# VH-VL binders against B box and SPRY domain-containing protein (Bspry): the designs that were tried, part 10

Target 1, 197 residues: B box and SPRY domain-containing protein (Bspry), of Mus musculus (Mouse) (q80yw5r259to455)
Amino acid sequence: SPLLTQLWAASVLGSLSGVEEVLIDERTVSPLLHLSEDRRTLTFIAKKSKVCSDEPERFDHWPNALAATAFQTGLHAWIVNVKHSCAYKVGVASDQLPRKGSGNDCRLGHNAFSWVFSRYDQEFCFSHNGYHEPLPLLRCPAQLGMLLDLQAGELVFYEPASGTVLHIHRASFPQVLFPVFAVADQLISIVRGPLAT
Below, E stands for the ipSAE of ESMFold2; O stands for the ipSAE of OpenDDE; V2 stands for 0.75 times the mean of E and O plus 0.25 times the DockQ between their complexes.

## First folded at step 4 (VH-VL)

Design a32 (from d5 with heavy chain L99S; framework fv_danvilostomig_arm2; at its last look DockQ between E and O 0.17; V2 from the best seeds 0.00; counts 0 for: pae E 4.6 > 2, placed apart)
Fold by ESMFold2-Fast, scan of step 4:
Structure a32 (fold): chain C 197 residues (1-197), chain A 120 residues (1-120), chain B 109 residues (1-109)
Amino acid sequence: as target 1 above (197 residues)
Amino acid sequence: EVQLVESGGGLVQPGGSLRLSCTASGFTVSSNYMSWVRQAPGKGLEYIGYIYSGGSTAYASWANGRFTISKDNTKNTVDLQMNSLRAEDTAVYYCARGSYDFWSGYFDYWGQGTLVTVSS
Amino acid sequence: ALVMTQSPSSLSASVGDRVTITCQASQGISNYLAWYQQKPGKVPKLLIYAASTLQSGVPSRFSGSGYGTDFTLTISSLQPEDVATYYCQQYNSYPPSLTFGGGTKVEIK
């Protein structure tokens, strides 16, 4: 299976090369979230801090954050530890994603600018532009891998420990994409790719 | 088949504390978003707060600091601890199961409610 | 801070009448609106979610419509068992910011 080979190769490349190391952009972090000192862990705190309206990068309502790394071409792979959260979204967003407001245009999966794997308690979905595809998972993933192939127009969600592909979305993606995160229960953490699938 | 039963309501003095408990049957609270909603006599529904299956809680701004939601997965219960009670906290208190629709949900199952009266 | 306003606060109609209740959000909530029915002395029951999707087991005489800020609940032919207070609820906000409308009491003449 060519896609499985590409997925494994991208994961190994990402973990070995350190190229495209993904860290959270602290300027984007919602006031409902705490960002760790190493910029890898987002914790839901539910207590809003006052945020200046003149900070254009920051989400001011939904518990969202963006990675500092932008992807424009090529193959990119990253992994998120989701073991400790029952409410999260992970995937990619266009640089056109609005940062301000409580509407669906800022809500991951409910607009044309974000593509996410979502967990809400025991329900799993892939969401884009208000379309929610349920994913019938047998077990809750402890880690989620993402592979973005901008040349092929593929976004793949997989479970790194088992090598299982959970979902593949094919689309013509915008020129600039960022890994995007939302967490509304406990925490999620960005981790390095595995040395094996 | 799904059932929610509240208990622990009663008469309390202003400034007092009270703990309500909600027992779930037909599903597990360890796998569901659970909420508390109250209704003062002759008034409308008022959201209090929630607890996710992972344990995260959040509260309406008026409830934050006085009300605490917790759960016991072994007993399959969700509790509401109420402190510094005032006359305006007199209400029927409902526990409700949140849906998973679009990440913020409506309530598909409700308990029968338990009356809390705050009076001297 | 998202406020839900229902109108009217109460109404009286005859059996068989078409009844409409409105709900207005202070800001856009897309279709993230639910309607509940609370009969006298009973607990609330979910009627409609996603503004227009009827909950399983709810009679077809109930329907919902609307998008954005303006929403309507319609009972096409009022029955005696429909005497109740009806509440709208937005769920566009993250869970701790869920908001209910003030309720509309429906009575038979």
Scores: ipSAE 0.269, ipTM 0.692, lowest interface PAE 4.2, mean pLDDT 85
Fold by OpenDDE, look of step 5:
Structure a32 (fold): chain C 197 residues (1-197), chain A 120 residues (1-120), chain B 109 residues (1-109)
Amino acid sequence: as target 1 above (197 residues)
Amino acid sequence: EVQLVESGGGLVQPGGSLRLSCTASGFTVSSNYMSWVRQAPGKGLEYIGYIYSGGSTAYASWANGRFTISKDNTKNTVDLQMNSLRAEDTAVYYCARGSYDFWSGYFDYWGQGTLVTVSS
Amino acid sequence: ALVMTQSPSSLSASVGDRVTITCQASQGISNYLAWYQQKPGKVPKLLIYAASTLQSGVPSRFSGSGYGTDFTLTISSLQPEDVATYYCQQYNSYPPSLTFGGGTKVEIK
């Protein structure tokens, strides 16, 4: 519905104006990732970096990273530019998400602590707790928007350019959630605002 | 309990076609990645191809164009269509479950396999 | 094409011996490597993934190591039930690419 799309876009834009900027927590960044100086761009590195410090918060196996900002209440929205990557995960994770190890407990979408939109080549799906719901997308999104309503218990993935809702997940979310990211091909970048050129 | 059962194997003449089927139980193929792997008699394992949860497929370079993987979500089955079969295609064909995203292109469950013999 | 080379192709050892199987990738594959065990007349069984992570239910005498191009499967103390052919398998993150090694047949003296 065009009306729904417009209403959605309006609501998202309105929410964005009051939302804090989402930046990556450098302490969580996997050694398989490079973080840009502005803390917005994650680039996949084929070889593990030996330069990164060993913090308890750092993912040590999966190419994951968490945002520095925690969400506890209210409505939150952020956008990720995924145009250059054919392998990524974006969504939210609870503070209970383990950081160390190669098991499914640390693998986004394969545990109870993460909810992610995933692309791997031509595969699109929503993943949570090991369940993978395929998303029959007609085209690859250049950008992905996330809308998290903690009060309503809703996580929405949408395409910012068109306002098309790609997936809605309803759940009783934990009290603390972080935007979470993974990339295994090229790079993804966080974009604040409705659209990036 | 997770189980995979292959069917459709048999004797076929060179140049012929054959369709194998894999029936899954204990999980849904629509939410999993599925693969076909074959093993010639007394030889090693050889990857054929993959089908994603969404239905997209990937193949080994040697199999591309001659082998096609599909699935039927209603029947919870995965199929392997084989065309222009050759003597060297003689093998036991396995279907396997995998999780193929990022670092997960390995197989945790395998069927018992079905034998395909290509001979004149 | 990415090639996985296993060594040796076969070996015979005594019960209790330490057994080592190697797998070499023609190009760097990080830790995207799995090991399988196939006993005679049986289907392959996943032993290790991510080069060094043991699959659930696998005995602790099995271990995997390596990163990049050189990988090793080790049986710390060979048991009679370990008689099998072992395969390494690489799985690149992107683009999709899966290939097996040639296998290593392990027998008891």
Scores: ipSAE 0.353, ipTM 0.759, lowest interface PAE 1.5, mean pLDDT 91
Fold by ESMFold2, look of step 5:
Structure a32 (fold): chain C 197 residues (1-197), chain A 120 residues (1-120), chain B 109 residues (1-109)
Amino acid sequence: as target 1 above (197 residues)
Amino acid sequence: EVQLVESGGGLVQPGGSLRLSCTASGFTVSSNYMSWVRQAPGKGLEYIGYIYSGGSTAYASWANGRFTISKDNTKNTVDLQMNSLRAEDTAVYYCARGSYDFWSGYFDYWGQGTLVTVSS
Amino acid sequence: ALVMTQSPSSLSASVGDRVTITCQASQGISNYLAWYQQKPGKVPKLLIYAASTLQSGVPSRFSGSGYGTDFTLTISSLQPEDVATYYCQQYNSYPPSLTFGGGTKVEIK
């Protein structure tokens, strides 16, 4: 399965045509974040915005947001520009991820509903269900690619610039997954796919 | 492991200024949310302000304009600049760290504190 | 403007007693509440966050409960080392104003 993963990643990394249009769902965006007009850039604003925190889909404590598109089957890829942040989380979450509260229920990687690649300064890890697997990267990626194969049950994190696979997580995922994002210092941006308008 | 050490406290006259410093070890201030909290002798805890990992700051309304929090990522320090000091500013000043991960709103590590006395 | 009111201001109890400390917010704060312990001559130590979540390394005799405006810290069996002042702190207002309660001093009879 390492060889198949290498070939799979190489074909996706080399093409970029497989990168999907991913836009952030404005309804989910934490009050601690500002969402750009094109729905791709999350900026940490270090103050609670005046949006209605009682919206059922909105995260009200952690600086999280979800994508608008859910994935239910097949192979999906998206890229996040992370060059401006030392404090971010990116990955996937199930539709059951709670939105409200200051506990671990809504904290990405600290619950059964979220699977994330996390950076905090020079510390990188993959986190799920409160288990944090350290990822001793040689350098800080400027872009982070995600590749989700729902049939194979694989979530791959890779560096688009080098084609390097950074981490592979294998699991039986829930049938409905959303790309999920958090940023706590500056900003992160979803890279527009080649097929986007 | 994680330690926070405040320094720079002492006696200062009313209207004076003082700069406190908090040296962190076991973690980096560049990646953490840091705060200053004070405690007047025999009194409770009072929040002063916060500095986020990205350098943005927020202050209690009573502290705004008189107190400034800054950090030096090279020295791994967080400073509190205090201006226009009054007798009611006499307190032990603590630096504190937010949770080890993203913004938490509560403080998981506290320094030993440094005493500031404002008196003629 | 959010005020946190702790009660009692002080209490005295015997070793082994159940001790209850309350904290009331002047406005709803959901579960955004922490509890701290400050032993005599020592620095504050986090006990509980999110109203009921016990911080790592804190003895299981400590527990927290509450939602909205009314919160409780319970020590199920008071020990000599629990002599301290206990503070609640809200973080629903987000910076700039994190607000502490006035404290509850716990002593052994």
Scores: ipSAE 0.068, ipTM 0.619, lowest interface PAE 4.6, mean pLDDT 85
ESMFold2 (binder alone), look of step 5: mean pLDDT 89; pTM 0.913

Design a36 (framework fv_danvilostomig_arm2)
Fold by ESMFold2-Fast, scan of step 4:
Structure a36 (fold): chain C 197 residues (1-197), chain A 119 residues (1-119), chain B 109 residues (1-109)
Amino acid sequence: as target 1 above (197 residues)
Amino acid sequence: EVQLVESGGGLVQPGGSLRLSCTASGFTVSSNYMSWVRQAPGKGLEYIGYIYSGGSTAYASWANGRFTISKDNTKNTVDLQMNSLRAEDTAVYYCARGYDFWSGYFDYWGQGTLVTVSS
Amino acid sequence: ALVMTQSPSSLSASVGDRVTITCQASQGISNYLAWYQQKPGKVPKLLIYAASTLQSGVPSRFSGSGYGTDFTLTISSLQPEDVATYYCQQYNSYPPSLTFGGGTKVEIK
């Protein structure tokens, strides 16, 4: 039931004391992005990197990157600081997400392999497989939390500071999922520390 | 429905300046990179430059220093400021929408506005 | 500087003919190539992007192929409404130094 799912998600959020250690996989980072030395911050640079390494894992068009950690089962939570960007996407992607090309099959939220919360200027939405659900947010979140329950088949987007659930998506997810990121303005950073203090 | 409408074209003397505006409707210019492309009478398409979602600009080497692209997100417009105009700048000027934030192919084009540089 | 060369510069063919237009890049551009159609007196229209992906609403008689430096636009059965100049465009450069080919004018004999 959608109601039972919401009650479960709220209960879990209220009980969480920490988040996963998530770091970005430098092999996947688009040449339009700069990855910090601590592997937590992605900065949109609007120009191709001098180094033209073309690993099979690397996104070569869209400004995307994947986390180094794959999720196959269980409950996982992580937080991203999005305060400084007006154009980003965060969520999860299947290991089957294509890395090469400029088409919708590599564009987060426009294919069957990615599920993302996105901000484009003052508009917010949840996107999957070309379906875009507008999210009526009263305030721009400074941080976005994600909670993935692979057994229950739920992906929850929430605001860590208030504990407010922003969106819940329910689905039968693929066997292997990675946190996924896209930045087209300024920067976003993966946060360390407790989910609630 | 996506529309792009250029305005501001006309006759200008060599050495003069002119500002073109492109009004977008059906989408927000902050969501896509926006470009200007020109076409001299009977000639091919020639890229001028772009402004991407974050506001940064880049220009063809021949346009750099004479042409400036800017945008106003609240008015949903993209402008092209042209200075030190020459006879060879006579062309139809198009604004074009990049498919997304930085993609270099154009899914929508305006109708174009004619600029004639003549003494 | 990256140069896009189209051939032929013009061609005349009969209705129903298979028409092939070639575009060559002076450097490798992966699949970052688009094709546009410009009918006389009209604005350019996107036909193909990513070298081979057909834009929504474009007739299936148009197809694109190629990777790296050599690209082809094919019209499998030329129709009267296909009279136009066709342009290729690379978008591999960052910041975008977008380059158009010189165009190929397609006419019916």
Scores: ipSAE 0.015, ipTM 0.493, lowest interface PAE 7.3, mean pLDDT 84

Design a37 (framework fv_danvilostomig_arm2)
Fold by ESMFold2-Fast, scan of step 4:
Structure a37 (fold): chain C 197 residues (1-197), chain A 121 residues (1-121), chain B 109 residues (1-109)
Amino acid sequence: as target 1 above (197 residues)
Amino acid sequence: EVQLVESGGGLVQPGGSLRLSCTASGFTVSSNYMSWVRQAPGKGLEYIGYIYSGGSTAYASWANGRFTISKDNTKNTVDLQMNSLRAEDTAVYYCARGLYDFWSGYYFDYWGQGTLVTVSS
Amino acid sequence: ALVMTQSPSSLSASVGDRVTITCQASQGISNYLAWYQQKPGKVPKLLIYAASTLQSGVPSRFSGSGYGTDFTLTISSLQPEDVATYYCQQYNSYPPSLTFGGGTKVEIK
């Protein structure tokens, strides 16, 4: 039911004491992306001339990166500042997500291993396994919150400032999931929890 | 309503430089992939490069180092700076708007009329 | 070094004929292929994108098919206004690095 789901989501979001500390795994960062020294900011550089080690974990085509933190059980929340980008994807990916190649198996939202909220210009979508659900947002979010409940099998996308739920996806998730990121314009940054009041 | 108009073409000596401009109307060049494509007389289409809303640029390997794409959001223009011109650079130069397909790249939904550049002694 | 090979380079057909143009990619590009029409002395116009999706306003006699490396543009019943050179273009590269086919010139007998 939509009403019960909204009330549950609002209750959970309101009771969160803070967000998880999430850092980007530098070994996974695409050559099209620059990772900041604090491992929280991904900047799109649009050049494949970057010299970097060719780890098996590294995405070599799409501008993707994974968090270093793996989620196996429980309730997890993190926030991404997306104010400065008009082209990004954020969500979760299975450890089985392929890293090499230009095909859909490595493209976030186009395979069975990734679940993402995406923005391209003024268009917003939730994508999984090649199915794209348009999200009719009237206002562009400056920050995106994600809440992953592995016991309930829910991935929630919300706007932290207002507490507004933007999308809820329900599924039986693989045992190991990572926050996943892609940037094709400017930058996005992982946010620490809000200051205590 | 959507229009792209190129200007700045003409006759240039080998080794010379030339700047082309593309004026957009009916849309804003920010938020779009703007590209330059050329066509030598009687030949096919050849991709040069792009500039994206955030200012990111990339070029075909043969164009890198000689050609530079820039934009002015206030004037709603996209420029192509061409240096060290050769006879083989003689072509009609088009600016084109790219329509992005969920991060795969883009295809061109609008083209300008083109401007002729002739490189000859 | 992704190469797009287009065939034939030219063809002549009669009004009402079925015309087929082929485009081959040197590596897999999924369905990320567009087709353009360029009439003599005019600018190119988008016909098809995502291998088979018809651009708004394009007559239904045009259709596209293919996936991976082999793609086809079909004109089911050639009309006089279809005299043009047709180009395929791959866009399965990120950051965008686009490649056009060599073109196919379509003329009426």
Scores: ipSAE 0.017, ipTM 0.539, lowest interface PAE 5.4, mean pLDDT 85

Design a38 (from d5 with light chain N92Y P96R; framework fv_danvilostomig_arm2)
Fold by ESMFold2-Fast, scan of step 4:
Structure a38 (fold): chain C 197 residues (1-197), chain A 120 residues (1-120), chain B 109 residues (1-109)
Amino acid sequence: as target 1 above (197 residues)
Amino acid sequence: EVQLVESGGGLVQPGGSLRLSCTASGFTVSSNYMSWVRQAPGKGLEYIGYIYSGGSTAYASWANGRFTISKDNTKNTVDLQMNSLRAEDTAVYYCARGLYDFWSGYFDYWGQGTLVTVSS
Amino acid sequence: ALVMTQSPSSLSASVGDRVTITCQASQGISNYLAWYQQKPGKVPKLLIYAASTLQSGVPSRFSGSGYGTDFTLTISSLQPEDVATYYCQQYYSYPRSLTFGGGTKVEIK
């Protein structure tokens, strides 16, 4: 039931001590992105500041970045402010996600290693391994929450302000997952957790 | 095998309206971004607008307000409604397929085009 | 408005020649540039996207390079079937706008 699923999601969120403090891994940040000093804001600069390819962790074509935090077990939650961007992708990726090249193997949502919620202007969808599921959202979310339950095998996208579940994906996830981000317009930022101050 | 076939072109008087249709086969328009591009005789290519897989549209500034793009996922068709036509709208009109992704503003397949002539 | 300028507007070369066409953007567009080939009376065909990635099925004699504002399309050994008008297209501003260059007509002497 959709209602029962939403009640379950609300119950699980209510049991959390707060959302996790997640920071971006500077080593992975695409040359098309600027990372803020606090490692929470990614700004699309649309102009490569450098083309060095001797860092094996760094994406060199797509405007992608990974979080520094790896999830291997348990229940994890984080929130991203997406108010200022009309083109972004957020979700999770396996440590096996390739970093180099312009092909689909590095393109979030087009390979077996990434699961993402995306916005492109007024269109929203969930993408994994080349399968794209349109999401009929009536309003553009200002913040997007993600809840990953590795024991249950569930990835939930929700709107924090209303507690509304936007999408649930169920899968047998790989042993190591990272929050993953892509920005192709303006900026997105990871919201500070309750423990940030 | 991917194919796009345009229809509905013809002679129209200035101030008139015309609807073009594009029939897709070998793929579904519900999975792709679809666009219209025109080319005046002996001139270059000019972008008109697109429709997302989910149905949202966007247009070049000069086309906004006069041209409307729509689609029918069950019929696998994309339409271009043209209003208040002028002599400078005389062109071959192409429908073109975009790949599904926010970085895919290029077109991998094009229809054969249909000629629209705006003349008295 | 983001303007794409191609040079030259036309050129004539011999079979087997190396042909280079240039495209300049009025502002930085990263590598969000595609090249199309349009033979007389035919529809445009995608040759290259992301400035340098060759589309499947396109002959290897075609190549693209460039970043930011300056881009080139090269045909390493011109063949008779390559007679066409070539267009560059930026998609840096997509979904808000797309712009094509004015085209370069390639003819055989």
Scores: ipSAE 0.044, ipTM 0.604, lowest interface PAE 4.2, mean pLDDT 85

